# Designs tried in a protein design chat: VH-VL binders against a2bn08. Part 26

Target 1, 238 residues: a2bn08
Amino acid sequence: MAEARLQRLLRVYVLDTSALTDTRLRSLLGSGSLDEAVRRFAELIASVRIAYGVEVYMPPTVYEEARRFLLSNGVTVQSFEALAAWITIKPPTRHEIRIPASIVRDYVEEVRARLARGLRVAEEHVRRAFEAGGLYAAETASREARREKLGAIIRGLRERYREATRHGMLDSVEDLDAVLLALEVRGVLVSNDEGVRRFAEALGVISIDPPKFISVLQGLLRHSKTGGVAREEAHSTS

## First folded at step 6 (VH-VL)

Design i3 (framework fv_emapalumab)
Fold by ESMFold2-Fast, scan of step 6:
Structure i3 (fold): chain C 238 residues (1-238), chain A 123 residues (1-123), chain B 111 residues (1-111)
Amino acid sequence: as target 1 above (238 residues)
Amino acid sequence: EVQLLESGGGLVQPGGSLRLSCAASGFTFSDYAMSWVRQAPGKGLEWVSAISGSGGYTYYADSVKGRFTISRDNSKNTLYLQMNSLRAEDTAVYYCARHYTIEGVRYYYFDYWGQGTLVTVSS
Amino acid sequence: NFMLTQPHSVSESPGKTVTISCTRSSGSIASNYVQWYQQRPGSSPTTVIYEDDQRPSGVPDRFSGSIDSSSNSASLTISGLKTEDEADYYCQSYDYSNLVVFGGGTKLTVL
C-alpha cells in the first residue's frame, strides 16, 4: 500500500549541504554553539539508526562541502567526524540514472532567463555606481565615506546578482548529487534550498526541510522511550 | 584627443533667453558628468550647473536655480545650457568642463575645459 | 554654505618660491579634496594640482599642494618661479551643500 511505502521511505534520508550548513541548526537542536549542535545532531541520528534502523546518506561531494563549511565556522574535526560516523557516504551512480528530457529542457530555459537577469542587474549597478559620484558627494564627500559608499553599491550588486542567478535554482554538483542519490536509494531528500527541492519534486523525490527532519527524528525517539501509544492519530483520512 | 567646443554665446537683452551648446569628442561622452562654469570679465570662476553621465541627475548653483536648465544628448555627444530670464550679472564667458572620473566614480573637479563662449546681457 | 578665501595677489622674483593660501570659512578644509587651477591671460583654466597634493601628467614638480588643518587652509607652492608661471590661480573644493566651490582667485606676478 501507499501508506506502507511511505513508512519505508520515512526510514531513508539523504542530506544535501544546506541540511548541515543551515544557520538555524543551533536553535533547532537547542544548543548554544554550532559545535554543540553538530554533536547533538550526531547523537540524534545515531539514536534513530540504533532504535529504528533509520538510514541517513550523503554524497562525498556534500560531505566535503559540509566539512569545509562547518570547520570554518567553529566546528571541531572530532565533532564533525562523530556526525559523519553515523551517515553513509555514497556517490550516486550518475551514468546509470536517467531523467526525462522535459526536465532538462525546463532547466536550460531557466538558466538562460537567469543569465539575462544577472546581466541586467550588473548593468544597473554599473550605472548606479557611475551616478553615485554626485549623490555620494552630496551625502558625505569624505574619502572614507566615498570608499564606504562604493563598497555598499558593490555589496548590493553581489546580493542582487546572487538573487537573480542562483536563488531557487539547482546550481551546484553537490546539490545535484544529493537529488540523484535520493532518487537512487528511494529516500527522502533533506534540504532547505527551494531550487533543489523543486528539482527533486519534479523527479518524484519527496523532500523535507531540516526543521521537519529533526522533528520527525525527535518524534520517533519520544515514541520509542514511552513504550506505548500515548496519542492516537488525529488525521487518519485519505 | 579630448575636445570640448562651446557655441551659442552672444548679445542678449535683460529678460531674454539663450541656449549654449558644448560639442564633445575624443571620449565616451555618456561615461562622464559635465559642468558649466562661468567667469565674468575680469572676475573669478563660478560654478553654474552639473549633469550626470546619464542625464538622470542635475545640479544648480543657487544664483541660477529656476532660470537655467542643463541637459545633454548623448546620441549627439552634446551638452546644453538653456538660460532664461537673463540678467546683467549673468554676463560671462561660459566654459564646458568634464568631471574627472575613475572606475565609474565622479569627482567634483575638472580635468578638461572648453575654450569658452561669451554671453553678454545688456541693453 | 562655505567660502574659500585667497589673497587677491602675490608677487615674487624669478627663481624664488611663492605660496598661495586658500582658507575655508566653515567646516574642515581636510574634509574634502582641494584642487588648484592655473589660468593664463586669454586661456581656459588647467589643473595643476588635484586631490590636495597630486600633479597631473605634464605639470612640473615645482608645483606642490598641501593642507594645514590648524589654519583650516590649503596651499599651492610654486618653487623655482618662471615668467610663464604668471597667471591667476584658483583653489576649488566641495561639500554636501555646494557641489563645486571656487576660491576668489590669486593673481601671481613674477618680476
Scores: ipSAE 0.000, ipTM 0.380, lowest interface PAE 17.3, mean pLDDT 82

Design i4 (framework fv_emapalumab)
Fold by ESMFold2-Fast, scan of step 6:
Structure i4 (fold): chain C 238 residues (1-238), chain A 123 residues (1-123), chain B 111 residues (1-111)
Amino acid sequence: as target 1 above (238 residues)
Amino acid sequence: EVQLLESGGGLVQPGGSLRLSCAASGFTFSDYAMSWVRQAPGKGLEWVSAISGSGGYTYYADSVKGRFTISRDNSKNTLYLQMNSLRAEDTAVYYCARHYTIEGWDSYYFDYWGQGTLVTVSS
Amino acid sequence: NFMLTQPHSVSESPGKTVTISCTRSSGSIASNYVQWYQQRPGSSPTTVIYEDDQRPSGVPDRFSGSIDSSSNSASLTISGLKTEDEADYYCQSYDYSNLVVFGGGTKLTVL
């Protein structure tokens, strides 16, 4: 039902790691530091939970990943735990969740195609290294210079291989857990990762990016706060 | 058995053009850098041009730079030399030669040579 | 960039030893490997020495190569000369401006 889908957009959310690491969070929350942004985010989530019963979930795998990132980037334990206090941390019930075989088939086909692209990238860089060892070696007088050239080719291989095989792909347990949890709780996935969002949408899970998530929560609070316009009071005289 | 066979030589007028070919067989052509080396009648060997196994890198002697173009077609196991703006000084037997890339990174040498094809630039 | 200079001709009797020099005009002869090619009349060149002093399979041990940094030269030495050794000999090295540099060649006559 359309109304049920619209209600879900406002009430239940599942966060992946990108929801807490998005570089736009500081500006969206009007903050000078990441630590301040995390505290304001905690206040925002607490406020919408109290006022509207909005539920925010996160799998334990995403919790650990986000915690490590934020603590490594100047966020205090106190600030992070204040945020986590308003988020329901629970794993998806993996053994009870079922997905269509067609989705698994499509995933397998995509993996095969990406492996083939990765092999072509590897072949290209093997040829380049061979050429550098032959003709390019004549232009480098020292073993150190030759080693630097080889190192550059290897770095290029690693970068191109990662792009060919991983970009836009669902490739982590953390990402999968976030999608499965969103499916289980019938919630909206909050993520800025295209691979994660594409997989979620194949399962019928609605996804939004972190800026849109914050905008929705702020909008809910503005609506709530308009319910308090004082009426001009009239006193009865007797 | 490794074989290199040149063709396309002949008599051409100064300012003219000529395209040489070298047909390779008996080895994986794309694994080897190739060169053209020429020898004027009664004179010594002079390196002309080299191309990497992939064709991605080309090198030229100063005497031919801007006039000659080396290329290869790995699907046909063939090396080419396009020669433009030919001069009397370009008269020579042109050899196709295979570079041997030795595992110790800073050396190479020619291990196989073709029979050569004669180019004569004269009116 | 640099030139490799060889004597124009050398002669020696069968059974004797001959040495052909190859002198580099600028930069050290030891900076880059030197190869030696043999060319008989009407034939394509063949390699007799590569990487300064190495022999290809099938080349007899009568052929040897060496580098002398003090004279900035490479040398090809042929011992126990035979009539079939009569040929032109070319040294070859490389630099960053000219990928392949040949010496002028030495005509070896065995009489």
Scores: ipSAE 0.000, ipTM 0.379, lowest interface PAE 15.0, mean pLDDT 82

Design i5 (framework fv_emapalumab)
Fold by ESMFold2-Fast, scan of step 6:
Order: structure tokens, then C-alpha cells, then sequence
Structure i5 (fold): chain C 238 residues (1-238), chain A 123 residues (1-123), chain B 111 residues (1-111)
């Protein structure tokens, strides 16, 4: 309600990497491939920029990270560059940006707690591997089966370590740049990353997830469009 | 530097109980799984029991399950074997032995052995 | 559960080579590592071979281990036999229910 109204009045958005790597992008843009979804996203951003002066930003660090991900997942260079053409790629002016020391202190405390949890996870899995190595009751007598048991313990360590240290934490330069740029341009941050959004919120930066962002942009375009689909949609809701 | 010293052996009547101890020195005791291995007079080696470094996992030969209990006190660097309901067939020299775990595998060999303690079960 | 079968005794002259076999009754001998222990009269066992064919520090290269999958057996070979090699030799492997399985032992006489 109040938050939706405020976001409608705002015309500046900043994308983090998760806004472009969201697996829901194909579904949200009604497309069968990620490449088609990226092209439709480009069309959507272009349309709102031309019609309403909506500005979409991302830092160069986010641009590079998103580019690597999308190209590795079947998106063509042409489709990605078509999207990037309608986004203002600009680094935050880091040396001029001011943040409260209380936020830095809280961040340091959280990092310390997560490092301690990560160490406990590592110690647990070292103990598991040691005990399994000496006294494992394998289902088969093969060396390969026993090595697979060790591999499973290592995979469990990696997964639980990631969960303990990275989940819900601002832990990359790309994510920090997105938050800092949003603060600088006084824009809305678009992210589905819990850690990024919590850090932005602490700085007073409004954040929305990618589905809400797409919905807002599509809503803006429907307001100006006249024709069958828009009329049918309005009629069918009665 | 690594030393294992067994004690607690002796003569006991059938049906009796006895507790063996193995004092370890020269290494970080809690880092190593340990076993008890016995040898009847003039006979071969027979594995009896094993315990993990933490003490969380214990294993027993079928011949001693329900009668023997392996335990350890890592604060005292000592391994124990509590033997109950002793039978004549339990007569043997009892060795404590340290496990050396083979890299990348679940198997081990005994890199250090104690000198053994004799248990005689006789009426 | 399986058994490891060794010959009860073996004998050979000084300077010659002797081989002691260790045959697994079920499952492949190659499925688990085989260790070899030497026990001289009145002494505790000591490791002469671990991981099928590896020698601990201080064990002379006259001692070697091998695996033969076709006969489902492991072998301990001692070359250049010396009187001090007289001992009982035990093979040992690993099972998953009972952990450690020892062979019955082989008495080596150098004569």
C-alpha cells in the first residue's frame, strides 16, 4: 500500500547481480528461454525509459558479474548488450559516500559471528572424516566407494560452510557497489539477496525484489496503452 | 617417543570381571582411534574391540559383544577394556594398538603396539 | 565376514627367498588393503608391510608385498633370508562388520 505508492512515485532504480540472475526471469517475462527473457527485459526497460523517464542503473562490477553468468547460461552477447544499452552503467563515487559508523560496527559483529560458525562447521566435518576413515562401515568393499564417502563429507562441509558464512550476508564488492550507487542516486535497489537488502535497509535505501520491479514497470506501460489486451484484462477483472 | 603400556591383567575365575588399562604417551591421544587385540597362548592374533578418537564410536568382535566394553579417558591419555562374564576362551595376552588411518580410505593399520598384559581365566 | 588363510609353516635356507600367501575366502583380496605383521618369540607384533606393498621406515627392502587377484591372495616375499627373520607372520585386512580380520599366522623357520 504505502510502500507501493512511494515506489510508483520514484523513477530511479539500481540493479544488483541477483536482479539479472534470478531463475524466475524466464517465467516473469513469459518466455521459454533465458535469452528471450533478457530480450523482453531490455524491451521493458527501454519502453519505460522512453515513455516515463525511468532510469535504471547498475555498477560496472554488477555488469561484469551478470554478463559472465548470463553468457554462461545460454544468453547471447547481442541479447545482453541490447539490455545493457538501456541501463546506465556507473560506479558509485565511493570516496564521497558517507555511512554511519554504527552500521559498520554491526556489520563487523555479524562477520565475526559467521566466521566463528564457519570454523565450527569445518571442525565438525574434519572430525566426521577422521572417524569415518578409521571406523566406517562401508556398504561395499571397493576403494572407490570409500573415497565417495569422503567426497560426500567434503560436499557437506562446502554446503554448510556456505550456509553458515554467506547466506543473508553482504559479502561481495558487486553487492556493496549496488547499495552505494542506490544511496548516491537516491534510487530503489532491485535485489532478491537478503543480505544486500538488509544492508540497504539499514542505510535507509528502499529495496524491492525483481518480480515486484517487473510488475511496477509493466503496470506503468499498461496505464498508457490502449488496445485489446489491456481492455480485455480490465474487463475480465469485473 | 610413542609409548603404549598395558596393565590390569591377572588370574580371574570364570564368570569374573577384570578391567585393562593402556597408558599412552608421546602423541596427541585424542587424534587416534585405538584397538584391543588379543592372542591366546600359542595361537594367532584376534581383534577384540576398537574406539574412535572422540570415543563416540565403538566396535566389538562377535565373540565379546555384550560382555566387554571399550572406553577411553582423553584427559588422562588412557584406553580401557572392561571385561565381564569372563570365559576360559578369553585367556590371552591383550595388546593395545594405535590406528594409522590410510589416506583417502576407511582402512587403517596398527603402527604402534603395547607390550601386552596377560589375562588368565581359570578355576 | 571372511577368513584369511595362511600356510601354518614355511621354511627355507639362509640367503634364499621365501613367499607367504594370504588367501581371502569371500570377496576380492584387492577390495581392501592388506598389512603384514612380524612377531618374534616373546615380542609384540611389528608392521613389516602396510597398504599391500609399502614398507615402514626401518624395514629392509628384502621385505616386499604383492596382491594377486587371480588367486585372490596377498603375498609377503622375504629375500636374502637371515636367521633374525625367524618369526610368526600375520596378514591382516579390513571387513565392514568386524573391522579387522587377521590371518591364522605362518611360522617362518630359517634352516
Amino acid sequence: as target 1 above (238 residues)
Amino acid sequence: EVQLLESGGGLVQPGGSLRLSCAASGFTFSDYAMSWVRQAPGKGLEWVSAISGSGGYTYYADSVKGRFTISRDNSKNTLYLQMNSLRAEDTAVYYCARHYTIEGLTEYYFDYWGQGTLVTVSS
Amino acid sequence: NFMLTQPHSVSESPGKTVTISCTRSSGSIASNYVQWYQQRPGSSPTTVIYEDDQRPSGVPDRFSGSIDSSSNSASLTISGLKTEDEADYYCQSYDYSNLVVFGGGTKLTVL
Scores: ipSAE 0.000, ipTM 0.379, lowest interface PAE 17.0, mean pLDDT 82

Design i6 (framework fv_emapalumab)
Fold by ESMFold2-Fast, scan of step 6:
Structure i6 (fold): chain C 238 residues (1-238), chain A 123 residues (1-123), chain B 111 residues (1-111)
Amino acid sequence: as target 1 above (238 residues)
Amino acid sequence: EVQLLESGGGLVQPGGSLRLSCAASGFTFSDYAMSWVRQAPGKGLEWVSAISGSGGYTYYADSVKGRFTISRDNSKNTLYLQMNSLRAEDTAVYYCARHYTIEGYDWYYFDYWGQGTLVTVSS
Amino acid sequence: NFMLTQPHSVSESPGKTVTISCTRSSGSIASNYVQWYQQRPGSSPTTVIYEDDQRPSGVPDRFSGSIDSSSNSASLTISGLKTEDEADYYCQSYDYSNLVVFGGGTKLTVL
């Protein structure tokens, strides 16, 4: 019963770019290559659409970004278009969509917090560079060791700055379009991105990650088999 | 001083329920995201659940989704973990831990840990 | 989604240096900060390293942390080993959704 209710409630999905660019897609779909994974994903979406009327959407901005990524990573045009054939590509009606002012306020507050954190990360790496320079001068360190240490500090700054300011934040038009489309079609958002999912949840949009999405769709296709086994066991007991 | 004090642990039978509490003091509780981390006897640390400073966002480990509910009462400086449908494998010391947090929304490393409370699920 | 793999146990003599590794199975170790926690028998965990290589107030400078992107690993190094360093050590990081991931833990024995 819980499974039948879930099937009825979870009929509409919207994909953001991360749903199609997850590098684990090969493993999730039991595939040896990303191209094969995309073809199996197309088959899975087609199967649930035909059997259960499941609708899958993506905005044009997500379509273009996913296409660029997948084609640059060994997916053929034919495989990608086979997948896209089962997905409804449609932009959100941005000028008619309304969101609460509280969400905008929270977003502005998050931006301020992340800018402050980014400054802290920058200041910390300036301190590390200063201290490393002093230590190396005092200990007669080689030029090669100094260059290696400076390079490591700069790489650390770039990575931690990205984490502090961008990780878990809604920072792309593609992601925003996916959330807005999900709100408009009253669907479930499929995304790996925490910032995208938090923004969606604040709007009352249910979100799941790509592994959960694939699991749910595979579960839908296995529902009758599981129910049949349970009924047979109940009636086979003497 | 920052202090975190867990309570509510004890012996419970399989399928039963138990509610853990963590009393916080020495800081502005609503500014910090909090987690529950457990450790089965002789085993390693396992993250269970987290909640943002406002309580607006919650996260769960796959092993407890649908059975455990994390919540907080910022007016009482208290964190809760409601545990339902308990299994033998939920037997562990449960730690309350504070995250270094900015604006109650973003969290990072654990900067303070409580002393833990033992939950034993056995017949 | 990914695992942090630590050696189950390490041992070393007093006064020597020991290094405990923490390897990320998927995604870059450098994309998120790594923390290290020390847990002595019967005690709560305490933080010995946060944000890859930072020491909390009160942690001696013989404890240090580092990141090696080429091996996709973080390391905790303890120099001048003392018997009181005997403990379980856990690394911890975050996945792409900022969910907490712990390593399996390493038992350090000082003989």
Scores: ipSAE 0.000, ipTM 0.396, lowest interface PAE 18.3, mean pLDDT 83

Design i7 (framework fv_emapalumab)
Fold by ESMFold2-Fast, scan of step 6:
Structure i7 (fold): chain C 238 residues (1-238), chain A 121 residues (1-121), chain B 111 residues (1-111)
Amino acid sequence: as target 1 above (238 residues)
Amino acid sequence: EVQLLESGGGLVQPGGSLRLSCAASGFTFSDYAMSWVRQAPGKGLEWVSAISGSGGYTYYADSVKGRFTISRDNSKNTLYLQMNSLRAEDTAVYYCARHYEGVDSYYFDYWGQGTLVTVSS
Amino acid sequence: NFMLTQPHSVSESPGKTVTISCTRSSGSIASNYVQWYQQRPGSSPTTVIYEDDQRPSGVPDRFSGSIDSSSNSASLTISGLKTEDEADYYCQSYDYSNLVVFGGGTKLTVL
């Protein structure tokens, strides 16, 4: 029983958007283009599903987000749908899923801290804009140069605000759906997002990043070969 | 080459109004922030008001807020200071000053000759 | 708000070095740049130092500026003192609550 549950856990995966949008996907699958990488990923998932019964899931929200990203980055509709054909697209049963109140409390505290940090970033950039755009913008530059300076400060604000409020935080419905689905199917979450993975781990959901996921699947196929592993104990323990 | 020439100073009664002008020449006026700085007889420099090159931003010392209005007409290369509800404490030489190029610096590279405002009965 | 405090007067002989201090009452002197202006009798002020220690074109290298965080002050130093250096000197700084703040001024007498 315990062995069957362990084997199921190792053979059931849920993908968040980062699993399909990782910029390393091309290199991880040994391809020259993202479109080719998506096709090779489809072949890999198909192979492990057929040979080992590996199940791969994603929520519809993740499917839509991944599709938008991949199609915008040179992946054809045909290549994406070929991948999706081997993935079970299923929403989490949100109204039936329960999470501990302690996790919600910790999340609320983190959101509050990040909002305070974001306000401080905004205040700093208001001061910078006052300095640059108030008195000295008129002295140093044409109107066009002043607008360019203001634009740079606004870009800096947006970048630092995002870093202060979003980085390492569960902050999207797509990410939440992936975690909830992984909890529901008792699977491993595949994500490159630190905040998503931290939230999943707090719920008892095992998570791995996309490179590890691909490595595990490739390893399964390699180890299935007759005479498959040339490994020495002396080498392993040295 | 850069010249700033103030005008409009004079004797005015307490509670009265006066408008100062500063005619600028020798540079692209709209590219420079401008200030009014005053100096009471025998006293030190006191900043009064500043305006950005576009006129979109104005700043005032607490002592003049609600009474003085700084403005500019970039088509005429002229800076203005409208002074209302004048007090004896407003008696000073009023200088027009141009802000220098720089980031995180609020200093003046050119000053006018000043115009005397005397608030007395 | 903060104030900048200068000595009312300083005096020194020609050829000697004089230093004029400018002390900030609250907040760090290093938080914002400090400028120094020279005003000779009957004349408008002119800049002798900007952005703590920079000299405008035409200002002799005898004029130098410095910041001392330990005393929370800025200093204007004039070496090789000449009679034409006799003037009132004003420090100036700013913060986001006070766009321009002048020190009270120091009368330099060269005798």
Scores: ipSAE 0.000, ipTM 0.381, lowest interface PAE 16.3, mean pLDDT 82

Design i8 (framework fv_emapalumab)
Fold by ESMFold2-Fast, scan of step 6:
Structure i8 (fold): chain C 238 residues (1-238), chain A 121 residues (1-121), chain B 111 residues (1-111)
Amino acid sequence: as target 1 above (238 residues)
Amino acid sequence: EVQLLESGGGLVQPGGSLRLSCAASGFTFSDYAMSWVRQAPGKGLEWVSAISGSGGYTYYADSVKGRFTISRDNSKNTLYLQMNSLRAEDTAVYYCARHSEGVRDYYFDYWGQGTLVTVSS
Amino acid sequence: NFMLTQPHSVSESPGKTVTISCTRSSGSIASNYVQWYQQRPGSSPTTVIYEDDQRPSGVPDRFSGSIDSSSNSASLTISGLKTEDEADYYCQSYDYSNLVVFGGGTKLTVL
């Protein structure tokens, strides 16, 4: 029934990389460091799984990406392993999952439009570099000063190219795997990425952002402590 | 103080030649790109030619390409414009102008007084 | 290759504000910086605005520059107009080939 399906849906979540790399993770979990925040997140997921049977998944591609980011930003291997122990690492069954052709067509059209915008951004920055290096090439500026100016132009190109081509777009295998896994396990996608969430919604997958996810889990635990009637009295796994 | 002093202008017949000079003082000449900009009587400014600080790069307006040659002698702090095959349309005041210092600054911060070139029979 | 188009003349009374436009025929006005030069009769040009909106030392704050991408133009605005502001004004930009492009010039008459 509808009620049983909603109860199961509220018990299954799939994390994309943005769920674990959100810079607000420290404040959301009341922590002084990212390492401490990861440990508190592990405790939260563990508590909700034990008390309510909540299942949290992530695909291996997301696991590897999140691991690289967190370890590079001061999280210890032990803290990450503690978190991962309570998450089911599972790839989507890609060969069995089917996507409507209309979604693929729309995606291709959007990619074409964004590539055209990216080309215009590249052309603009080539002009800027040519202006900087034209009459005032090596002869009129120190080598160090020229390197600094060129570096600034390249950084500006990378930033505006990313805005033109990647923001609000499903643009990684990791993000796709998270959406496909959510579809397969009939779960809720946890993502802070507009493009990922839009693609998930087109497939009928419910999505929430990381702050809302943490709030929901904390709410479940507070409800349990008050002795109230839990929304998830019956347990069914999917 | 920056000073640009031009010389070499005068009356010349069509098909003739002239060499303009611009003597620079008050700054490190070799650090600056330089241009020649002309202005026909009662008309607007028209860019003619530019040269990099080292002299390694030269640029010309289409109207003078193949007829004019820009050059510089950094040891003498002097900019030159060799004008060949002169036409009546080349009649103008010719200004020496310094390009602003800095990679992103592409304006003329100092101009000479100008030297008049008249091409007439 | 592009052209910069200015009005041939503008006229206004002392104390008022004038605006001189400079419209780029092809490509975005924002692709390259725009400079403004003032030339009084019998004198060499002098810079009043560089890099779109910057004033050289000694130029009064009555002079300002702006860029409007919607009209593909740059503007020079002179407030509190004085008789000494009477001059020809030229906009100038660079194309990507390092060619210097000047506008046709605007004669400002202060009545």
Scores: ipSAE 0.000, ipTM 0.387, lowest interface PAE 15.8, mean pLDDT 82

Design i9 (framework fv_emapalumab)
Fold by ESMFold2-Fast, scan of step 6:
Structure i9 (fold): chain C 238 residues (1-238), chain A 122 residues (1-122), chain B 111 residues (1-111)
Amino acid sequence: as target 1 above (238 residues)
Amino acid sequence: EVQLLESGGGLVQPGGSLRLSCAASGFTFSDYAMSWVRQAPGKGLEWVSAISGSGGYTYYADSVKGRFTISRDNSKNTLYLQMNSLRAEDTAVYYCARDYTEGVKDYYFDYWGQGTLVTVSS
Amino acid sequence: NFMLTQPHSVSESPGKTVTISCTRSSGSIASNYVQWYQQRPGSSPTTVIYEDDQRPSGVPDRFSGSIDSSSNSASLTISGLKTEDEADYYCQSYDYSNLVVFGGGTKLTVL
C-alpha cells in the first residue's frame, strides 16, 4: 500500500521548456536527428501513460515556447503535435495559488542584486565604447573600422548583460507557469534550468533534469518487460 | 532537421568578385546570427564574417575588411557573402555556420554547412 | 588581440587517453568560453565540446573539456581512443576585440 501511494505520487510530471530544448535529447533517445528524438519521446510518453497511467503536463506558455524552439530546429509540426497529443496542456490557476512571502522576499533580493550587476556590465561597456571611439578618432580610423568595433562592444554587452541578469534566475512567465502548475498538480518538475529548479525546490516541488526523466520512464518500461517475463514464468510453472 | 547548403564557389581571377549563398532550412532563420568560416587547402579554420539575426550588425576579420560584405535575406532564409578584390590567399573552402543563440554565449557554432570551394588563381 | 596555440599533431594507441592543449597568448583563458570542434577528413567540423566543458547531444562521454588557469590553457581529453576519433581538432574562443579566434588545429592519429 505504501508502495502504491508512492507510485501514484511519482506518476505526475510537468515539463518546462528546457525539458524539450535540451541539446542532449538526440543522444538521450538514441536518434540521428532532433525530429526523430521528438518522435521517440512521444512514443516513450505514450507507452508509460498506457502501461502505468503516467501523466505529463505543460502550461500553454511552455507549449508555445517549446513549439517555437523545436520547429525552428528542424522538428516537423507533425512530430511536435504527436508529442503534444500525449501531454496535457493546462494553465496554472494563478489566482488561487499562494506563495510564501519569504520566497517573494528572496526573489526580490536576487533580482536587485542581478540588476546591480547588469548596470556594472553596462557601465564597463560604455567605458570601452568611449575609449575605443577616442582612439579611433585620434588614429583617423575609417568609419567602417569604428562601426565594427562598436558592434563588437555591443555584442559583448548583450552577452554579459544576459549572464549577469538571467543566468540561474527565474525570469520568464513560461518558467513561472511550469513551477506553479507542478505545485498545483503535485507533480515532479522536469527542467534543466538552475533558476527554475531552485525556485521549485524552495516551494517544496521536486525537480529532475530531462536525462533523469527519460531514464525514469525507460526504467519503468524495462520493469514492465521484466514483470511480464516473471508473470509468464509463474503461470507456466503452475 | 537543421540544414545549411552553400553554393556559388568556383574559380575566379585575382582582383575578381564572387558571391556565395547559404540556404538555411529546418529552423527560424531570423532568430540566429550566422557566420562564414573558411579553410585553405590543408590548413586550419579561419573566421571570416558574422551577421546578427536581424541583419543590423555585421562583423569582419581584419584580412577581409573593405573587400567582403556579409548580408542576409530573412524572407528567403538565405545568407550571402559578397567577395570583391579577391586574392590568392582567399582560396579556401567557405563554410556557412549557425551561431548558437539560445544560450547567453554567441560565437559557438552548432551547425555547419558542407562548404563551397573558392579558388583564386590565374 | 590574442592567439590560441595547439600542438600540430598528437598520436596514441587505441584504448588509451590523449589530451590536446589550447594555450592563450594574452589575457586569461578563463575570461571567455572555449569550444572544441572535430573535423574528420573530407567532412565539415562538428562540435564536441562547448562552453569549456559541455558536451552536445550525441558526443560520447569519452570526450571532456577543462580549463587550467595556471598554464593559461584549455584542454580536450579523449579517453578510450577509437580509430574513428582520428581527426583534426580545433579550439575556439572569443573576446570583444577579436570576436572569433580559432587555434591552429591538432591532427590526432590513432595508432
Scores: ipSAE 0.000, ipTM 0.375, lowest interface PAE 17.5, mean pLDDT 81

